# Miniprotein binders against Ferredoxin--NADP reductase, part 23

Target 1, 346 residues: Ferredoxin--NADP reductase, of Oenococcus oeni (q04hb6)
Amino acid sequence: MDNEIFDIAIIGAGPAGLFAQFYAGLRELKTALIEATPRIGGQITALYPEKTILDVAGFLGISGRDLVNELKLQTDLVDSKTFLNSEVTNLKKIASHFEIEINHHASFLAKSVIIASGNGSFSPRKIDVPGSSEAEQSGMLTYLLPGLSEVADKDFAVVGGGNTAVDYAVELIDHDCHVSLIHRRDNFRAMESSVTKLKNSRRTNFLTPMKITGLSPKKEKLEIELQSVPDGAVKRVSVDRLIGGFGFTASSRTINQWEEFPEQFNQGFLTNEAQMTSIAGIFAIGDASIYPGKSDLIATAFGEAPTAINQAVNYFDPDRGGPQHSTSLNKKEVFKHDRIKSRYNS
Short names: E, the ipSAE of ESMFold2; O, the ipSAE of OpenDDE; V2, 0.75 times the mean of E and O plus 0.25 times the DockQ between their complexes.

## First folded at step 4 (miniprotein)

Design x4
Fold by ESMFold2-Fast, scan of step 4:
Structure x4 (fold): chain B 346 residues (1-346), chain A 109 residues (1-109)
Amino acid sequence: as target 1 above (346 residues)
Amino acid sequence: SEVTIVVRIEKDGKTIEYVFTVKSLEEFKLLLEFILWLIKLENPKRVVIIIRAESPELARKLAEIAKRIFEEAGFTEIEVRQEGNTVIVLAPSEELIEEIRKLLEEAEK
């Protein structure tokens, strides 16, 4: 168990959770941000890093990756503690606190909880062909980009037709790799500029329309068996690595096994206007929450986060009083921050 | 068997901490890639990585990989301290003996 008692435990490091952590830090609250995956950004990072987002106020179009980067830089303006690769496997109420269990081990106590987990943890959508398990075990098949030092002058295959695959291929050619891009159609559901960049690169070989029918790990190389979709013609290619770029699927979690499990409707936790669930001291925001009139927008989650933080404070310390406007609370610190100053001075 | 990794970043008087639980070498590599991304994005003056493993030998091996991440990020002054199953990787080295002692005490909890 941790030696500290947290004011708030925030579950999920998607946009809602990141902004909740930032706002809690502006109020000088001791918070733990807990994320089941080894990444921050939730669904945006996993599925849509290159997607242009048009409906976040204050940005004239921003990529998912850049939005997560901006949210991360905001959280760095405050004291923060984030637990990654850390699944909340149980919530238990003991006296006036909640016991937070992480990865089946009791970890710490919190005075309140904010659920910002969206629709569960994310797992890569996997290739299921003869030899795929052996390829993955050997490290020759992965679902995330490898480390930078192992990509230079290597031959990669990337399979997939969406932003994940196209983004992987772009990053690899930007690191001087050769990339064979495999997709079962001749068109890609990805950012047009990224696809154009790949088409204009001598480092990209398009293997379309083709599907993978087998994988054979051999000494130092992976042999990929491909089949032409229209005529069934078989082709084999040899690469250093194969990366599956099919995106990620939300997996069922042990959340429904929590001792303190709030009431749900249509896969979301029911909340009132205070973002409070059916269990006193537990709040929900973003895609994890549902209430009459809710808009499923990132912008909506950004409004829900401060509400949940302020109402959690009202729950565990009603005599603390309300916040000053956040601009007034941290104005001097924001202008002292070197990165913000460099943006103004250059 | 569980490895705990703590990454502490200090910026403009603020402390930013990441705690990772890792069950496999593959998960460890993925988390180190995330740490590299953080270091490049944040450009911090000071970064501390604490690794607690099952054995001193494993802790040393993992610290060598973490040191590579610092080097790839452009850090040239890297200090590595080991006591039993715990290794601290500090970049840049600021002779923060008291901070190192406090972090080793926290990592043993």
Scores: ipSAE 0.461, ipTM 0.730, lowest interface PAE 2.3, mean pLDDT 79

## First folded at step 5 (miniprotein)

Design k1 (from a25 with I16F L30A L38M L41F E42D I88T; at its last look DockQ between E and O 0.07; V2 from the best seeds 0.00; counts 0 for: pae E 15.0 > 1.5, placed apart)
Fold by OpenDDE base, look of step 5:
Structure k1 (fold): chain B 346 residues (1-346), chain A 93 residues (1-93)
Amino acid sequence: as target 1 above (346 residues)
Amino acid sequence: SEVTITVRIEKDGKTFEYVFTVKSLEEFKALLEFILWMIKFDNPKRVEIEIRAESPELARKLAEIAKRIFEEAGFTEIEVRQEGNTVTVRAEK
């Protein structure tokens, strides 16, 4: 990889990272967007591509997929580089810049870093029983809701006891599906109103306390083998599709191995008003950032992205100035760097 | 019981206000550590923590914990004011 030094390296191609990439492009910054997975969109793409997002400014509602597509289209308007399948395995400070190691092999050089990795890599908690792999391959087992336009009058099973499973079940019954809700306990750890809605629905069958012991994909139906937790009694149920609703695990394992590891609180990097972390020149935005009064919203992440980009510029090139309409954060307050202090003490 | 924590930080003539809700003593302590980090990072002139609890006793207990942590963090001037279920801890360096 060429000895090319980027102005900004953005880690994570979720909504925050994509918008940061676009905004950096508007500032004519040499920018690298680095994504561990083969896909852009982060959690939206992974978890909620068909969910309507209502709280993004300028939209009367937009699907997760469409939002990601629009963000991508914006990035295509600017000169920037995107590197997919590139897990940041190390972050190292070298003199006045950073070395970002990718996949334990390649490296990028950047003057500044913006962490937009969200709460880590999200993987669904998978069902691991005989036949689960085959069921997943056939599409009869999924961990996300299918397109809701074609689900009417189908029989679903949802497994889980938390908000994820309950929310899936609610969504399915609202689209005229029958749902078998499987959980190892009679009590759900979910919003009470949602559980009550399910209890009051004729379309919900509670299979509790039961565990899945096996799956058998058939031509048109998935056979689920269940075992009663208290007595071991076996039951079999056939459905069109099983949805795994155990939620998602965030793995921060790779970030914890960085030589330059910013201070964290509740799995987010602590940031100041400049979105700068405890390490000068490293910023965090979106779900990767935590600060007092933060709203955990995509809309907030979109506000944080320009802030981080503008402050990154101030960090590596204090003479370049800000965009004409940028609210000038007091540069003295944001960066402990001696070069920035000297300009304002004159 | 939920406790509302209002943090006011004065830096360069500006006051920033943040509001948190904590549900346990553990969460409260974690918040204090976070505030201390922020203070260390931003080096504010003054920090004020307003603790609103369901009882004056709980508010006072939490305020004493905050005071102690600020003392350990090297604050030299700490004032504690109580008004009913609300206690304010003001710290300066």
Scores: ipSAE 0.005, ipTM 0.203, lowest interface PAE 11.1, mean pLDDT 83
Fold by ESMFold2, look of step 5:
Structure k1 (fold): chain B 346 residues (1-346), chain A 93 residues (1-93)
Amino acid sequence: as target 1 above (346 residues)
Amino acid sequence: SEVTITVRIEKDGKTFEYVFTVKSLEEFKALLEFILWMIKFDNPKRVEIEIRAESPELARKLAEIAKRIFEEAGFTEIEVRQEGNTVTVRAEK
């Protein structure tokens, strides 16, 4: 990351940010896409991946997961860098550039910045019991599903009683994991078909009504101390990983602590027609931006992304010219990744 | 105290009206900067802001700030009218 300078840093990998990254690639710009969570897709991936979205242009209906997948395919066509698990902890103007600080540690430079992170970040509701901080630091306690490519036969615990916890458990058993589902009540507030699937699976162990009273990370496994809710009896289980399924809250990111913090109105950054904020060179799109007549739709964000990218170019390189219509571009000269050639005859 | 700001912009023979709420002097100044930024891109013939505050004194004070900011931005025909706790600042280039 040291000594690297980008044309544009895009903060947030929801639909708006993903499309902005793709469009910047069509302009042959060097971009950094920065996402605080382990996965792209933002709010869609976190909150409603299976819901059908009816108002995305070009689709008669598309699930949130499928939309994110299509946007990822577009970003794969262009040469850009993506930084996951990367919270922008400060934004500072240095001469004609911006210094973007990641996780209070690393930094890099960009000529312009696009804020695409929505009105707030998503933070999981955290478990807070003796040993929980140590368990999280060790990686044995998390709040998002892991990558599911090599999890077969691993032992997971999931804690929670709503759709988040039940959905996590269902995905894990669908990938041949063993799952202990921990909840303080025998009843779950989740889709009945999902709960039935868990009850019918030999891979599910219901630990209810129980609550977690302590966590002890060991060398290879996490020890979970449980307490029976009715009588207080103590039980201990050992798993490879515990996933907290209490859902997420919208929370303030460290954005309001940035040295370069653009002006807000109703929790969005005020932008003009160029999608530029109150700070020259910093733009906002999607739910991060607000202006008279704004509709907070994915369709609107898709129109805002090219505007912000082209206006960012006008900001740092006004003599560059463009944009060209995408139908006029030579795909061999614009798309630089060998994966492109395998998808298209040339 | 909350202050209601109504912005009216004349463009291509039509008037567009937008309503904002500001809770502090800082937010009011930010809104004015936003309006001036928009003016640079739209280049409208007329811009009007209507300030509705909890008292006539506050409305007048905010209107004086707005008038000064529009003057510094190059507007030379600025009309200010007050009706109770509402003050209207109309700027023309």
Scores: ipSAE 0.000, ipTM 0.208, lowest interface PAE 15.0, mean pLDDT 81
ESMFold2 (binder alone), look of step 5: mean pLDDT 82; pTM 0.804

Design k2 (from a25 with K11R K14R T15K I16W L30A L38V L41F; at its last look DockQ between E and O 0.01; V2 from the best seeds 0.00; counts 0 for: pae O 17.6 > 1.5, placed apart)
Fold by ESMFold2, look of step 5:
Order: C-alpha cells, then sequence, then structure tokens
Structure k2 (fold): chain B 346 residues (1-346), chain A 93 residues (1-93)
C-alpha cells in the first residue's frame, strides 16, 4: 500500500465493522476496512453462518449468512476500500495521524482508527477421549456445523450442554437430520424455546445424563461409547458425524504488541460514551469494546458504530459539524450506485 | 476466590450501577484504573465501590488499595464503611 491517507481505518469486517463502513460512507468519509481473514462477516461467517439470529432490530429472524449479505449490500452502495487477508501488525502515532502496518510489510495512514475486531480469534474447545484424535483425522468428529445443503437424513451426534450445542442441534433438525444430543446433565444451559423445539421433534434423541468415554471411527460410521453418569452403564451409538458443542476459547492475539495499544479490561478495550479508547483518536465498537452496562450483542454494536464514526469526525475535523439525517442526503453524491435493489440481489 | 465489585456512579441526578467480578489483585487494580479513567471523562459527582469478598480481611485489604488509588487521583473526601465481608468506599467531588 502507498501513503494514502484515510479518514478512518476500521479494523475487523464483522457486523460491527461492516455497518461502521456503511455509516462512514453516508458521511462521505474515506475509509479502509481491514480484515485479517479472506472473508467478511467475522465470527458469523467463520463459525455459524446458518444460525438464525432473533435479536437484530428490523429482522423477523435472519440467518447469519443473510445478515452479512444485507450488510454487504449496504457497503456496496458506498465508495470504500476493503483489505482482506490483512493483519494489522502495528499501530503507531505519526504527527496527527495513525500509521497502520499490514502483514509486517505495507502501511498506510488514517486520521482515526476504529477497532471492530471483536475479542480476537476463537478456537473450539475440543473433546479429549480415547479415539478422539483418530475421529477428528477421519473427519467424523468436527466442532463446526458442516454445509447444510446435503445433510438431509444423516445421523448426527452433538455433545454439550450450552447454547452452542443446542443451537447446532436445532439447525440440524431444521435441515432434516437426525440428532442425538449428548450431555452429562439432564438440564441444559440454553434458551428454553430451543430446548422445547428439540423435545418436540421426532428427529431428536436426548442422551442425558451421559458422557462420552471413547470414539471408534469405522469405515462409514463413528461409534460413540457413552457412560451413564449416575450408574456407569455403558451404551454405544453409531452416527455419521459427531459435532463438539462445548463453545469456544479466545486465542491469544499479538494486538498488544502495537505501539499504540489502548487500555483493556477482560480482553475488551475500555471506552467512554463516545466509544473512544484511552488513546485519543482510537475508538472501539462491538465485542472489541467494554464499558459499564455493555451488552455483547450485534444490536448494541449497530448503535455504537454511528457514535464512533461521528465522534471520530469530531476528533479529526470538528468544523464538519454533526451528522445529517439520512433522508436529507443527496443519494447521487453518496452512493456509487443510483439504485436500491431487492434484499436478495446482493 | 472471586470478589464482587459493585460500582455506583451519580452525575446530574442520574445514577447507574454496574457489577464486576475480579479473580486477582491485578484484575482489581485494572478495574480501579478503569474506574479512574471513566471518572476523567464522566466527571461524576459521586462514585461508590462496594467490595464483597470471601473474608473481612480480604475486603479490608482491597478497600485500602482502592482508598490509596482514589487519594493519589486527587479525591480528598473518601469514606470507608465495613460490614463483615463487605466494604463500601465512597469518593465524592
Amino acid sequence: as target 1 above (346 residues)
Amino acid sequence: SEVTITVRIERDGRKWEYVFTVKSLEEFKALLEFILWVIKFENPKRVEIEIRAESPELARKLAEIAKRIFEEAGFTEIEVRQEGNTVIVRAEK
């Protein structure tokens, strides 16, 4: 990258970053959206694109994939640059600007920075029982949902007691799979309506309270050895796939090696009401931010994004004034395309 | 070994309350630095922290640390009240 100067560099292309990019476009700002992976959408695209999300305002239920597509449609209406496969390896202050170093080689300047990269990388918690390594090598043990277009009538087992496991099971029965749900207790730490849906489905088999004691991959099926928690009785089940639903752990990040590294608490960047971090000109939104009363929801991030963008403008260009109502904008000057398409045109 | 910290902030007639859990002295000190940072930007009239620990000795130790940090930050009106395992540290203007 040469020495282009952006108004705002947005780090992370999850839902928060995508909406921030769009809103900045409504303010006619020059933005760079920087994403370390090959894809936009953050955790949704990486982990559960098919999960139905119920608490995003304006949608009566929307899959993660469809939400990302809607956000992409918004960003396509504005003129902005997106840098995929681009890890921010350093952030430093140069005069009145920030230098953002990408992949240890390239850099560019921005007048302000918005951190929207969430809490960092996440890895699934893995099962560790006799045979688990072999089962994983065979592809019969995984920790993420497969592509759901070709899974009808396959037999799945899902192990875990929280929302991850229950959400996996619900998605599988919604795609005509048979699911054995394995947990060491009879009760789940999950949304009651989801558990009720599973109880009312003839495609769900509850194997509780039980724990997995061994895995044996066969040519076409995975044999799961189970042990009843109360009495130790042994049971065996044969399935096409086992999905571990124990949730995820945060990976350590190298972000704390940046020269400009804002204050953190519980892996989130501390912000004030303006979404500004402890470093003037650097803001944080979405799961990357923390403050008293914070809810880690996409809906919350969507409110934080306009605040952060408007406060960034106030930081580097206070004479521009406050935001205009979007209904007052000149569409020909703001959008690179002069039409709004249906929600399915992408 | 977990300590519950309740932070109460009052400004312009508005009141809010937040609850944190800390598992170490380092986390507690980081929380206090966060609170001081919030005070810098929010300029509250009154800040209280309530420390609920597993023992009265731990609660008192944490309260003394909080008092010192608020004193170093320039607060001169600091009140400490202890009732068993719970200590309230109040700093006002």
Scores: ipSAE 0.000, ipTM 0.218, lowest interface PAE 14.0, mean pLDDT 81
Fold by OpenDDE base, look of step 5:
Structure k2 (fold): chain B 346 residues (1-346), chain A 93 residues (1-93)
Amino acid sequence: as target 1 above (346 residues)
Amino acid sequence: SEVTITVRIERDGRKWEYVFTVKSLEEFKALLEFILWVIKFENPKRVEIEIRAESPELARKLAEIAKRIFEEAGFTEIEVRQEGNTVIVRAEK
């Protein structure tokens, strides 16, 4: 691998990393985007590509897939390199730069590093009841939404009380599904507008306060055994599919092996107002970052990306200067631009 | 009517070309604001905007808007060339 020194290495090709790559390119920085998986988009691609995202500035609503595509199109406008299937297995400081080890045998060199890995590898919080393994093997229990083109007129159950479950339920009813929403409480810890939408829908059946006690995959339907929390009464319902909506747990296993390991709190790297970690020259953005008052939003991550890039420049090239206020770039002009073709003629 | 806008920016021997399609005057104005931001950020000596419209009248109208915006942006030399449905606005500082 050519001893190419990058100005910035971005770890993770989620929405934060993609936007950071774009912004770095706007500043003409030699940038490497390093992604462990074969796909860009991070959690969006993995967990909710069909979900309509409402809280990204400049969009009246955009699917997760479309947002990733738009972000990718932006990155295509700038000079940058993307390395897929490249797990960062070590991060080491060497003199005035960083060595990023990939897949235990390859390395990249960079003047600065931006960690945009989200909360690491995501595993769903699994339902652990009798029959859950069988239901999962049969595909009748899943933790992700199915292809939405195939869900019309089907009966779903969603279990959970947070945003994940509520979002799944909303998406399903928007695609003409019937949804039984199962939660151990009457109150949901989710966005109020989404909960209200479900309450107003005739397609949503609230099974609260109830818990799942067993699953029985049948030939065509999944039978769910439920128990009422207050009185222990047993109820059975049959659905086409159950979706576990307890959210995801992050494993930080790979990151813990880095020689340069920034301080963490609750699976995120502690950052200051500059998105700088405890290690100078290493930044974190998006779900990989934790700071007081942080909102866990894609919109926030988009704000953090330029901040980190600008501060990275200040770190490795303080004389270059540049826009301290990245806020001007977040003008997502809602251009229905069908095609932005940038031709870099060198 | 779809209007194709090609923006060419030159700085320090590097050339950038951006192609946009706008469907309304509002989108066009917003694009111009974006272009102004890019100009401010890159501080190019020269900017060229090529406007391709369905009619020469529309192209000209849009070019006039672009010209005014460039004037307000501090460009001192602005040339407008029209060839049929295509107008090129070249601005230099």
Scores: ipSAE 0.000, ipTM 0.171, lowest interface PAE 17.6, mean pLDDT 82
ESMFold2 (binder alone), look of step 5: mean pLDDT 82; pTM 0.813

Design k3 (from a25 with I16F V19I T21Y L38M E42D I88T; at its last look DockQ between E and O 0.01; V2 from the best seeds 0.00; counts 0 for: pae E 7.8 > 1.5, placed apart)
Fold by OpenDDE base, look of step 5:
Structure k3 (fold): chain B 346 residues (1-346), chain A 93 residues (1-93)
Amino acid sequence: as target 1 above (346 residues)
Amino acid sequence: SEVTITVRIEKDGKTFEYIFYVKSLEEFKLLLEFILWMIKLDNPKRVEIEIRAESPELARKLAEIAKRIFEEAGFTEIEVRQEGNTVTVRAEK
């Protein structure tokens, strides 16, 4: 890689990283965005691209995919380099800069680093019953929502009792699907409004309190064997697809190998009010950050991104001055792209 | 073997550069899906993919896949240039 020194290197192209990239551009910073996967959007793209997100400010509701698209459109306004399929394998401090190693082969320099990697790699909590492996191999058991275009006139089962399962069920019924929601308890540990929506829907069949005891893929249908928790009564239901909604486990295996390794708690980096980690010049935002009172929301991550960027500037260039309010920015100079002119000049 | 892929997308008179490190054909296909998504989103007039592989044969194979994808995406002018282990596919519409 050319001896290019970036002002900021952002690790992770999730919503936090994408917004940080945009905001860095508003500050006219030379920015690198580094993503381990071949796609931007982080957990949104990977886990719930079709999910309607309701708790992001300024939107009545937006799909995960659409949110990522809007974030990408913002990043197109700034001069930055994006490295995809690029795992950060090492982070090293060299004099006043950081050396970032990618895939054990390439490296570049940055004045500051923002870790926006979320909680690392995500693996679903799997259903482990007779026939589960076969059902997964056949595609009849999945742990993610299918494309919404593929759900028409299909019967689904969703298993789980948390937000993941409830959210999946909500999305499916919103697309005119029938959903059998399976949980070992009558009570769900999910957003109350979502549970109420399911209870009020004629398309939702509650199979509670029940557990899955076996799966049998049959030609075009998946047979699910269920057992009643209180009395052991056996029930069988047939669906087109079963979705495991037990949520995901996170692993951060690669980050633990960095020479510069900030202090962690519960798979996140401890940060102060400036979003700075235990290492000066390294910041963390979104799910990669932990501090007292943090809310694990996209909306919170969006607030953390500008804070980290502004503090990064203060770290490497204390004389550059404070952030300007976006309202004071000359939109014509900052947004040289015609698309923004059309949306905001109309 | 790791393949280095540089994608250049021209939009509104600016060139955006994306660098990818691909370790498998599967990863390459995922990358192409991502590129198609960007093409759909940005509707660029020009896209260029530079593929650097360990062998000229592998680079060419990947370039042919990319060419087909650009054809399917509606690009009408596609040029392929090979220099050793590096193949550049330039697509315009």
Scores: ipSAE 0.043, ipTM 0.483, lowest interface PAE 2.7, mean pLDDT 84
Fold by ESMFold2, look of step 5:
Structure k3 (fold): chain B 346 residues (1-346), chain A 93 residues (1-93)
Amino acid sequence: as target 1 above (346 residues)
Amino acid sequence: SEVTITVRIEKDGKTFEYIFYVKSLEEFKLLLEFILWMIKLDNPKRVEIEIRAESPELARKLAEIAKRIFEEAGFTEIEVRQEGNTVTVRAEK
């Protein structure tokens, strides 16, 4: 890592962490947002991407996926750094700073820490075949349904044999997509009514018993190499996107092995009204935080984030002063992306 | 060693299933935390957890942990049913 010391390290890139990163940017702080998985969004996008959330201020309703996308747009406006595939494996106090160890190998320093993740994460079980990494980089291989407003008549493949894959396929045909459903067996371990719906649809093509042996992203299509399980015969198909539906795996929790481990109650870190934990300079927000009167809502976490950021500043730089209202900020000095800065000039 | 957990949640008139794989008691406890978090978001009519383990004894032990956690979360109707290596915990408010 560089010799630079971050003002704040934010652990977890769910909605709470993303908003904390944005708010810290409004205060012109140097932040590191650290996420163990390859993607932002936390567990809402991994588990409930299509759930409509009604109690986020400013939206008449917003899906979990869309909420995370809007938060990402905010973080893109500010000067901040995001470290994906980066599990915090130790937290250690060194003089007046904290050393954050990543993946048991690398480390960097921060003046304060905000814990914005729960006790761990679940992520989609991934396909591992030649070309799968490249297909995922291109966006043609994903593990979650896309936004469904403009997908009519596109060709999807869905791979998997359980309810996750079958539910994805049903949702896609309900939005006028064409779906090739790929599975290593002829039978699916899924609700019979859902499988029957797929069998009765002219938009569904069953590619079973077959397994994927390779992926090749091309200019506009993804080529999928399939192999028949019984006889090894090879078949190739071309689709707009492939969605993996294999269920979810847990990441190992290492947070209780940290040298600086704040006091917990019922799986959350105890905090006061300033969001500070039992360790000075370490704060917790969102479902990482517990205190009397806590409501476990995304809306609550959004209020906690500015409190934690402002109290962290008071901790490491008390001369900097209290919170600033966003209407008083110099947008030209705070926002680093000229393309959309005019959005905030009037 | 790997335990398959199928979580069934009813929302908007549909039943949705999610499949999780856990390899330790710590990961199973983590999954139960996430299930309780999801329940607070959805407020479902029913939640069902199906535990498929390497032995009937392990499946039963994990189901008893799940039952206690759902009881502490305020569920009034909890049914546990075992079929070989598979135990189902069904919770209703």
Scores: ipSAE 0.012, ipTM 0.559, lowest interface PAE 7.8, mean pLDDT 82
ESMFold2 (binder alone), look of step 5: mean pLDDT 82; pTM 0.810

